VH-VL binders against C2 domain-containing protein 2 (C2cd2). Designs and how they scored, part 35

Target 1, 194 residues: C2 domain-containing protein 2 (C2cd2), of Mus musculus (Mouse) (e9q3c1r45to238)
Amino acid sequence: EPDELRRRESDTLLSWILTRDSWGNQWQAAWVTALNYEAEKRGGPLRLSFQKDPRPQSLQLTVEKVSSVVKSTQEKVVICHVVGETLQFLVSAGPASATGSECQLYDVHLSPFHLKVEFHMEEKREDIQIRWSFTHVPETAIKIQPQAPGEKQALGVNMLSEALEDLFKHLVNAASPSVFLSTKPTQVKEAQSL
Key: E = the ipSAE of ESMFold2; O = the ipSAE of OpenDDE; V2 = 0.75 times the mean of E and O plus 0.25 times the DockQ between their complexes.

## First folded at step 19 (VH-VL; framework fv_patecibart)

Design S7 (from Q6 with heavy chain Y109W; at its last fold request DockQ between E and O 0.54; V2 from the best seeds 0.64)
Fold by OpenDDE, fold request of step 20:
Structure S7 (fold): chain C 194 residues (1-194), chain A 125 residues (1-125), chain B 107 residues (1-107)
Amino acid sequence: as target 1 above (194 residues)
Amino acid sequence: QVTLKESGPTLVKPTQTLTLTCTFSGFSLSTSGVGVAWIRQPPGKALEWLAHIYWDDDKRYYPALKNRLTITKDTSKNQVVLTMTNMDPVDTATYYCAHEYYDDSGETWGAFDIWGQGTLVTVSS
Amino acid sequence: EIVLTQSPDFQSVTPKEKVTITCRASQSIGSSIHWYQQKPDQYPKLLIKDASQSFSGVPSRFSGSGSGTDFTLTINSLEAEDAATYYCHQSSSWPRTFGQGTKVEIK
């Protein structure tokens, strides 16, 4: 029962955060930044570049588990394990030696996906740092589709599908995006009591 | 299941730097909520908290010794390292590393549930 | 820093008697107090966390109580194996601090 109460409270908090414009504007950018960072860091013969999907995406997350770390009376981290249905990215892929014009653009779908979301809260701060990462990546299906249908693109996807999938799994597993969400001090205190 | 073990020199000279390594098993510093601390105990005296490191690389130090202490983690090796500069005979103590209690189904409040055996470090000329 | 003061510093107790150790904090720490047992030449072992929650494997004769600034560790019926030094510890604020310890000997 206590766990259920915490879950409900955290779910409410998460829902509230997801509805904020600042979150909606920042989370995609954070993903793209983190994924590109990992892609660049990894390097290799295949160059990947992540882009924002211009299509509106409603991020619906279900809370499965909630825990909290109390570092002090003024510092608390709420950890939420969440599940989402679909996450979509645009990815340009091509040989590392290729120019931008030689890269193909793909739609990448992750479904279902699991996230570990951390809410870092401090009483003296007027913002919350939100960090998240993929979990249970092996349970996530990755679909790669050319954004523009074409025989050449289709053949390329088929030939590299397994390698690309593995690469994507690696990148999403390694990525650790973060955003800062502005909040009122009173709201932060309330959040810390969850 | 959870174990910690301290390693490093047992004898250091005054003004030298002490480097201790805590090697642990049964948990990972990649896991959210995990924290590891260093605590020392001079012979016949009370426990003294020195430093703490969390999974998110948040580091805390005892203020009076902050300028002398550095705590780092190597997640891949399951190790936490403590360095203490300008050692003095007064720093002679048994040094412990400890795991902070964490329950992924609840709240963590900072208790140290598992300790290493400790390593006695003597500072002498 | 938060100062924890234990009382008494030392006590010699007959087996089967009740032992009470007090820990006072210099400021309110809610329930963020923990108790440890340390026997000679051994590492400290967690007994009670969060003022009153017994740690796994701890005998039922050990209990903790209190909130705010005053906390108590109680051994309901002292056994010979309970001879040790007991420490309170606060995790309410940084730096973490310990009490000076209470040595319990068997009479």
Scores: ipSAE 0.785, ipTM 0.915, lowest interface PAE 0.6, mean pLDDT 89
Fold by ESMFold2, look of step 19:
Formats: sequence, structure tokens, C-alpha cells
Structure S7 (fold): chain C 194 residues (1-194), chain A 125 residues (1-125), chain B 107 residues (1-107)
Amino acid sequence: as target 1 above (194 residues)
Amino acid sequence: QVTLKESGPTLVKPTQTLTLTCTFSGFSLSTSGVGVAWIRQPPGKALEWLAHIYWDDDKRYYPALKNRLTITKDTSKNQVVLTMTNMDPVDTATYYCAHEYYDDSGETWGAFDIWGQGTLVTVSS
Amino acid sequence: EIVLTQSPDFQSVTPKEKVTITCRASQSIGSSIHWYQQKPDQYPKLLIKDASQSFSGVPSRFSGSGSGTDFTLTINSLEAEDAATYYCHQSSSWPRTFGQGTKVEIK
């Protein structure tokens, strides 16, 4: 009975958060920012630069496991393990010395993908911090395809693809993006600045 | 098997900075819900909690010592580091690191279930 | 800051007799209290978590009770190996705090 109650509460929380406009507007940007941070922190001879994909995508997530952590009477973290069908990233890759024309754009697909999603709640705050990270699972397939294949791409893509895949795996496993979602009703009219 | 071990200098002079490292095995600080704390015990006195760090990098400090304490972690090395500035003879104590207990089935209880052996740090001129 | 006050500070007890140690919190902490045993020159060991739940491997003679502000650790039949100092610890709020300790000796 306690497990069923916690699952119902987490399913409601997850559904509410995933339908918020602020989530829809921010989740990809937060992920891109976190991945680029990890890429810069790691360094190395191969540079990856993640970009927001202008093609919209919504996450279709199924909850597998729920747990919670109570840090105090005022602070709780709900942890959900979720599975999604397909996740796509737009990635520019090239030698670290490259300034533009040597970089190639790739579509990177993960299917299925597994996330750990944390809902950080504090009684005194009027927002919830959502943090998530990729969990590696043997069933997750990573597919890297050049977005505009050509002669140089055909010759270089096989020689580079294993290194790209390894680097991509490292970065997604290291990244922990987050957003803050307001729990207050949003006013329809914004006050004008002076 | 979960273990923690404190390491660092055992003798410091007043005003110096103490740096202690907690090296652990059998768990990861990347695991949601996991925390590591530093607790000290002056000779013959009670236990005193100093600082906490969680898997999400949430950090807590004893308020009266907040300006003197810094806690950090290195998840790849399984280490937590405590730095305490401006040491004074009253800070002479055995320093412990401890794992915060949690239950993967649904809740963390907040107990310190596994402790290191402790390291005695003496502050004298 | 939540102050935990233990009673008594010291207790000398005949073997096989019952030992009762109390811990009073300066404000309600629900059941977020934990008990530790520390033998001379050793690190503390967890006995009871969340007021009344025995930690793994703890002898059945140890039990905990209470909620709110008043908590009790009981040793139903004291054994020689139980001579130690006992501490309560609260995890309800920050900072975490410990009681001042109760030393139990064999009479």
C-alpha cells in the first residue's frame, strides 16, 4: 500500500511537470547546456558541440521505479527511473583546433533511453528543481548519422564514428541537466519595465 | 562491503588549515540518496556534526563553523574532502566521516550507518 | 538548532538488569531519532534507526521507542559487552545534532 501511494503521487507529479510550458521550453536547452559543459570540461582532441534541434520533440516517458529521499522535514527528493522510446541530439563535431568549416553536423539517436529524474522539493520554495541524468543500459542503441552526407563525410565518418560514439557516451553519462519549474500560477499579463 | 577511511595530517598548528580526505568503497556518491558527513569528537566529549555532502552536491555546514568549513567530493575517486580553516586548540578532536543510511525501497532514514575509524587531529603550538 | 538532552548522564547497572536511557528533543522531530553505541576507543555504531527500528545485526535486547520529543533506548538485560557510551542523534532538521551521551558501566 505505501508503494502504490508513492507511485500514484509520483505519476501525478511527473505528468504535471512534463506538461508545463516552462518544461517544454527549457528541457532541451538545459540538456544542451549540460552536455556542452561536460564537453568543455573533458577537453581532448575531438570537440563536440551540442545544439538545440529546431525540430520539436516531446519526451514520451514511462515510469519504472520510484523512490524518495527526505533530507529534513522541509526537504524531499523524489527519484523516478523512466524509459523513453527515442531521443535525438544535434551535434557538431570536429578537431579541437577547428574553427568552423572542419566541423560536421550529426544526428544522434538513442533508442530506447533511460533516465533518472529527480524532483527536488523544499517547503519554503515556490518552485521545484528537476534534475535528470542518462543511465546506460545495454539495450540502448546509439546511432550517429551525418546530417548532410558528402564525399568528405563518407571517407571520414567510419574512421571517426567509433571515437564520436565513445565520446558521446561519456558526455551523456556525465551530464546532469536541470530546470526550475514554478509551482505558482502564471499571470497572463507581464508588468512592463521602466 | 562498505568502508570509509579518514586521512590527513594528525598535527597542525593554530591558524593553519586542516584538510581531511574520506576515501570510501562499496558505494558511490553518484547514487541518488547517498550522503557523506563529517563528525568530530573532542577527547572525552560528545559527538559533533560538522558538514554533509549529498550525491546532488547539496552541502550543509554547522552554522557556527560555516565560514571555516568547505566540503567537496570527487565521485570518480570515491573521496570526500573537508577543509577547516583557522584551526585552534579547541578543535583538537577525532574526526570521522560517515555514510548516511538510506533505504532503496522508498526512503532515506538519515542515520549514519557506517563510520570510518576516525583520525585524531591535534592542534597545538 | 534542536537540542537533544539525554538522561541520565551516567548509569552503573548490575548485569542482567534493565537499562533505560531517555533523549528529549527541544522541539518535535517526529521519529527522526537514531541511537549509537560507542565503546571505549572505538568509533560509534548504529543501534536503532528512526526511533524504533533495529539496525542489522543488533541484539534483540536493544529496543527504541517514542515519538515527538521524548525517546527511549532500552537494554532489557544488560550484558558485560554493553558497557559503552550511548548517543541519540536527530535528522529532522539542520544542523544535525547529537545528545551529550549516556555512559553505562557494569556495577
Scores: ipSAE 0.584, ipTM 0.810, lowest interface PAE 1.6, mean pLDDT 83
ESMFold2 (binder alone), look of step 19: mean pLDDT 92; pTM 0.940
OpenDDE, look of step 19: ipSAE 0.777; ipTM 0.899
ESMFold2, fold request of step 20: ipSAE 0.516, 0.516, 0.556; ipTM 0.776, 0.772, 0.788
ESMFold2 (binder alone), fold request of step 20: mean pLDDT 92, 92, 92; pTM 0.943, 0.941, 0.943
OpenDDE, fold request of step 20: ipSAE 0.758, 0.658; ipTM 0.890, 0.872

Design S8 (from Q3 with light chain S93N; at its last read DockQ between E and O 0.60; V2 from the best seeds 0.68)
Fold by ESMFold2, last read:
Structure S8 (fold): chain C 194 residues (1-194), chain A 124 residues (1-124), chain B 107 residues (1-107)
Amino acid sequence: as target 1 above (194 residues)
Amino acid sequence: QVTLKESGPTLVKPTQTLTLTCTFSGFSLSTSGVGVAWIRQPPGKALEWLAHIYWDDDKRYYPALKNRLTITKDTSKNQVVLTMTNMDPVDTATYYCAHEYYDDSGEYGAFDIWGQGTLVTVSS
Amino acid sequence: EIVLTQSPDFQSVTPKEKVTITCRASQSIGSSIHWYQQKPDQYPKLLIKDASQSFSGVPSRFSGSGSGTDFTLTINSLEAEDAATYYCHQSSNWPRTFGQGTKVEIK
């Protein structure tokens, strides 16, 4: 009832923002940057390096839950818990000392995936900060496949599949990417009503 | 069950720095929408808000005290720390930390759960 | 900074009678006002949020009303345990501010 109405309004906001070209141009790069930051911060003998996938990818997100935080009459955060059908990353893995020729490249797919998405809005700003993070749920299937099947493995390291999956899970759960998207003054008022 | 508890020195000399720790349970400061505030009350006087920190590390300070206050969080320890420099006898008060509650209707800002408070006396 | 002015500063009330406490804001704050009860030597407890919404576990004799700049906390039948100081608090703007308090005691 009140939750149904709030979901309908947030679906409109989410749809509007996610169809902006500025969002499409930035989300993958922001995520890759955040993941690589977490990988470097963690350190250790095994290194993962995330790359932007040149293949086009559009997130198809369905709103599961919506809430909001009003910090003042001019400052609001809308929080959406969303689910998507499939998400993929290009990841290279190898020893921390290895070069590209010693690393193995993987396609990693998650299906379904859950995100917490925050829309940070201020009345006087002409942009919205969008932050998001991965929500761990047991239903998410992770599939890790070497890219270009049949290509020779890098000599010098042979990583256990379970260790790779655990490290990947750790990094995606720790990352919190963000972007800023430009808005129109009229659209900002609509966003703040949620 | 949400609980908060203040800890730190109860007696401080003038000019010293006060450090208070709010240790909480039943919520995480990494959870979107969560905030923790510090409020003080001089004996027999009204409540005074001092500082605020949100899950996104947004920090707010009472303007007249801004240069003396620092608020930080340690999400892994479930702690929020307030530091107040150059203490003076006028700063003698009970110091509270409080959880800030939000509401699905988009209204927010009530302090729904408070710590028991800690009396800090500033005296030579 | 938004100044909250409570009235009266003090009142002594016969049990079972109605108590009315007002809070006036120096500018409009919509319904972003909250009420707290503080008994002697205790921490404050939230009674009413967002002008009129009772917090969980609060007795039904407590109610709040108002919008804009003028707000009221009402205790419709005062009980002995209601002797306390009551504060209003606004969350519309930074900095957050409290009223000066209203002390209610049993006559």
Scores: ipSAE 0.575, ipTM 0.807, lowest interface PAE 2.0, mean pLDDT 84
Fold by OpenDDE, fold request of step 23:
Structure S8 (fold): chain C 194 residues (1-194), chain A 124 residues (1-124), chain B 107 residues (1-107)
Amino acid sequence: as target 1 above (194 residues)
Amino acid sequence: QVTLKESGPTLVKPTQTLTLTCTFSGFSLSTSGVGVAWIRQPPGKALEWLAHIYWDDDKRYYPALKNRLTITKDTSKNQVVLTMTNMDPVDTATYYCAHEYYDDSGEYGAFDIWGQGTLVTVSS
Amino acid sequence: EIVLTQSPDFQSVTPKEKVTITCRASQSIGSSIHWYQQKPDQYPKLLIKDASQSFSGVPSRFSGSGSGTDFTLTINSLEAEDAATYYCHQSSNWPRTFGQGTKVEIK
């Protein structure tokens, strides 16, 4: 069916977009920004600060369940479900009253992760806004580990980790990261792919 | 089943502000692609689109009335609110809220489900 | 804004006859035209979406056609219950606009 072909082509295009370096380079930063925003908004006795994980991350994303909303001849939103293998962050956690030196740094991993992704396209714009949100699924495992586990604080660290996990679950579900991707090729490789 | 219901004052004095609430069920404004619109119809006259709000808080207004209109949503309450300032007898109309429907074809949206409408009379 | 002009404004039709209502857009809107039926003291009901797609629950005697600027709503074999005002609507551009309506009465 022609519609099936169109859908397939759309899937391919979306997948292609999500493999761009421009996307990859902004992906983690957008998450960090969104998570920090939510953390600040929530407040509470535990202060969280998210930062990028300097370790290389493989951003292999699978696009599924593509739909679209045409707001006008000039405005279209494409919506899809995206599945990834691992999402990684660093988070500093400590009492809200504590100084930076009293915070513990944790590695946070989500695997696998599911997202609802929206591609906001406007004819007059030279960029595409990509907005996404975390979709909770039972299979998603959250792993939180201190980067430097001290033997003497093992019990306290575990309790904090549990609290942190709950808080993180809340924050990641509330977060709404977004990026803007240029539709203009900035690299030779991208130009060749057009 | 999708349902919408308009509520608010049925009588407004000139220069006053009208506030209408659309309470809906069967869908959520947290769902991507969802939109709700306000449409009015003066007695014996044609339909007139007023405003539209999407799940992403994108808002659209009829240009001639833009300075008088405000549309907001409360996702947690499944409500959309329309505020219209400086009401005039010419604004007397039945006001409808409607759900915008998009099919899987990715085509343009239509208003598939409407509220029953509420008659708002502007009079001294 | 896109102006939608319906024709005719009024029709008095004998039952079982064919009714044709046209809607002309001031500019091309592809297939982003929708048709509504409104009976007295009722809210409008969607009949046809995207020029030719019948909405769920709509009798088969209703059909839509057209593209670009010229669109047609057809009622094949008018029934008494079809007495109503019919509106076309475009969702191609902002602001959304409606036709002025076509009132269909039973003769």
Scores: ipSAE 0.837, ipTM 0.938, lowest interface PAE 0.5, mean pLDDT 91
ESMFold2, look of step 19: ipSAE 0.515; ipTM 0.776
ESMFold2 (binder alone), look of step 19: mean pLDDT 92; pTM 0.946
OpenDDE, look of step 19: ipSAE 0.809; ipTM 0.923
ESMFold2, fold request of step 23: ipSAE 0.539, 0.548, 0.499; ipTM 0.770, 0.806, 0.755
ESMFold2 (binder alone), fold request of step 23: mean pLDDT 92, 92, 92; pTM 0.946, 0.945, 0.945
OpenDDE, fold request of step 23: ipSAE 0.805, 0.825; ipTM 0.920, 0.941
ESMFold2, last read: ipSAE 0.449, 0.428; ipTM 0.725, 0.722
ESMFold2 (binder alone), last read: mean pLDDT 92, 92, 92; pTM 0.946, 0.945, 0.944
OpenDDE, last read: ipSAE 0.815, 0.783, 0.826; ipTM 0.922, 0.928, 0.927

## First folded at step 21 (VH-VL; framework fv_patecibart)

Design U1 (from S2 with heavy chain Y109W; at its last look DockQ between E and O 0.82; V2 from the best seeds 0.00; counts 0 for: pae E 2.6 > 2)
Fold by ESMFold2, look of step 21:
Structure U1 (fold): chain C 194 residues (1-194), chain A 125 residues (1-125), chain B 107 residues (1-107)
Amino acid sequence: as target 1 above (194 residues)
Amino acid sequence: QVTLKESGPTLVKPTQTLTLTCTFSGFSLSTSGVGVAWIRQPPGKALEWLAHIYWDDDKRYYPALKNRLTITKDTSKNQVVLTMTNMDPVDTATYYCAHEYYDDSGEIWGAFDIWGQGTLVTVSS
Amino acid sequence: EIVLTQSPDFQSVTPKEKVTITCRASQSIGSSIHWYQQKPDQYPKLLIKDASQSFSGVPSRFSGSGSGTDFTLTINSLEAEDAATYYCHQSSSWPRTFGQGTKVEIK
């Protein structure tokens, strides 16, 4: 019925997006940019800097809920609530006065993670805007580990981890990354001409 | 239960700027798919759509009035604000805000399912 | 801009008889038409959405039909409380537009 049709459309859109050659770089860059923007906007004594993670991330998403908004016969937004297994970030943290070499690097994992993904489609446009945001649910576990095992922070480990976790939650809930992906195939060839 | 209520001045002089506030409850403009519109009705005449704002801050204006209209929202206060510049006696009308219909399937059909009671704005010297 | 033309502008109907109101769009709008009832000195109330879907709490005597460019609102047995002005509204395109209205009163 309408829900099953929207779910099939959403699954097709997600599959198409996840297989696009440029997606992997754009996805991570959009996350890092949005999170660093929110960190700068918030400020405070603890400096956070989100880093691009060169390690591969398996992004297997399951659609939980789908809806759509038809703004006109030419404009549609498909809204998907999805869940994934693990979302990973590299975060550099230290006092606001510290230089990068004096900051501690942390691995932050969210498992499972939930996103709201919006596909903004317009018939005249040659691209699709994809926006997403983190949705906070109780079962999401946040795991924070320093990359230099055995070292202890200048602050108490319980207090720093709690403060970092709270700050991370704030930033991910505030961030709304987006990308634009072309709908034209890169393999399209026009007739040969001078 | 969804409710909306319009507030603002009821008498405006020509050339002044009108500011109307729609205060609502029973829904949030941060919820994906939700929209609020402003519609006016001159006395004894038909309904005229003016402006629209969605949860994603997408804004639409009646083209002939676009240069005179500004719509904004404050999600934390459950408010939508319409500003209309350079008022003229022909703008005398009852002004309504309305919620755009939300189906249980999550599809929005573009109908205005809940309206405020309206506020009459008279423009005269 | 899509123009909606309602017919008739005015209709005086004896109680318990059928009322038919038409709305014609200047171009195809599929089923993206909605009907409202506005009683004297009141705000509009949604009756029919998406051409034929009754809104909650609307009496069964109200029904809508049509697709494309020609749409009809029907009141199968007019009651005194149905005296009102009726508007069609399209959501297919921007700007949103309304018909000019059809006033229905009891004869």
Scores: ipSAE 0.474, ipTM 0.773, lowest interface PAE 2.6, mean pLDDT 83
Fold by OpenDDE, look of step 21:
Structure U1 (fold): chain C 194 residues (1-194), chain A 125 residues (1-125), chain B 107 residues (1-107)
Amino acid sequence: as target 1 above (194 residues)
Amino acid sequence: QVTLKESGPTLVKPTQTLTLTCTFSGFSLSTSGVGVAWIRQPPGKALEWLAHIYWDDDKRYYPALKNRLTITKDTSKNQVVLTMTNMDPVDTATYYCAHEYYDDSGEIWGAFDIWGQGTLVTVSS
Amino acid sequence: EIVLTQSPDFQSVTPKEKVTITCRASQSIGSSIHWYQQKPDQYPKLLIKDASQSFSGVPSRFSGSGSGTDFTLTINSLEAEDAATYYCHQSSSWPRTFGQGTKVEIK
């Protein structure tokens, strides 16, 4: 029964988040920001720049596990282990010394993907902090495809893709994106009841 | 098996800064829900909570000592560090680090289930 | 901060007798009270969590009860090895606080 209650709570939160008009953009923006941060921090011979995919992405998440941490009577963190079908990014990759014209743009797909999502809730706050991280599982496939292979890069595309895959794996595991969602009564009654 | 061990100087002079390290095993501060606390106990006196740090880097301090306390974590080393400035003889105590209980049911309620052996820190000129 | 007041501060008890220790909170904390046993020169050990849940490995003679502001730790049939100081602890609010302790000695 307790587990069911928690699952309901998490489902309610997730449903609420997914119904937000700007959630998709915020979600993607948060990932891009976090990934770019990690890329910059790491450095290296390859420069990576993550971009938002202009194509609409359907974020369908399934909750597998829910736990909660009660820090106080006024503070609670709900932790959800979720599974999604496909996570997609645009990545510009090139030599660190190269100009923007020398970079190749890639589509990167993770499928399926597992996330740990944390909902940080505090009484009297008008917002909820949502943070998440990627959990690598063996079944997760990474697909990297150049959007427009140039003639000069055609022969090196495979090697670059492999290097990019390894780097991307590192970056996505290191990234910790977060967003703040308003819990104003006019927007989210469900979140306030949690 | 969860274990914690405190390490650091056992003698500190007044006005100096105390740095204690809690090294633990059997759990990770990268795991959601994990928390580690510092608690001290003057000789023959009661337990006093000092600070707490969570996996999400949320930090809590005893208000009366907040300006003197800093708690940090190094997840890669499985360590939590407590720094306390401007030490005074009144701060002489056994200092413990402790793991916050994680319920198998998926809830954490703040009990300290596993403690280190503690380290006696004496503040004396 | 929430103040926890234990009673009594000290008691000397004959083996096999029942021991009762109370902890009163300055405000309601629901069931967010925990009990610890500390023997001389040892670290505290968790006995009871969340007012009434026995921690793993704790003898059945130990039990906890209460809610709101009044809590009780009971040792049914005291054994010699139970000589220790017992502390209540609240996790309802920050800062975390402990009771002043109850020392139990064997007659």
Scores: ipSAE 0.719, ipTM 0.874, lowest interface PAE 0.7, mean pLDDT 89
ESMFold2 (binder alone), look of step 21: mean pLDDT 92; pTM 0.943

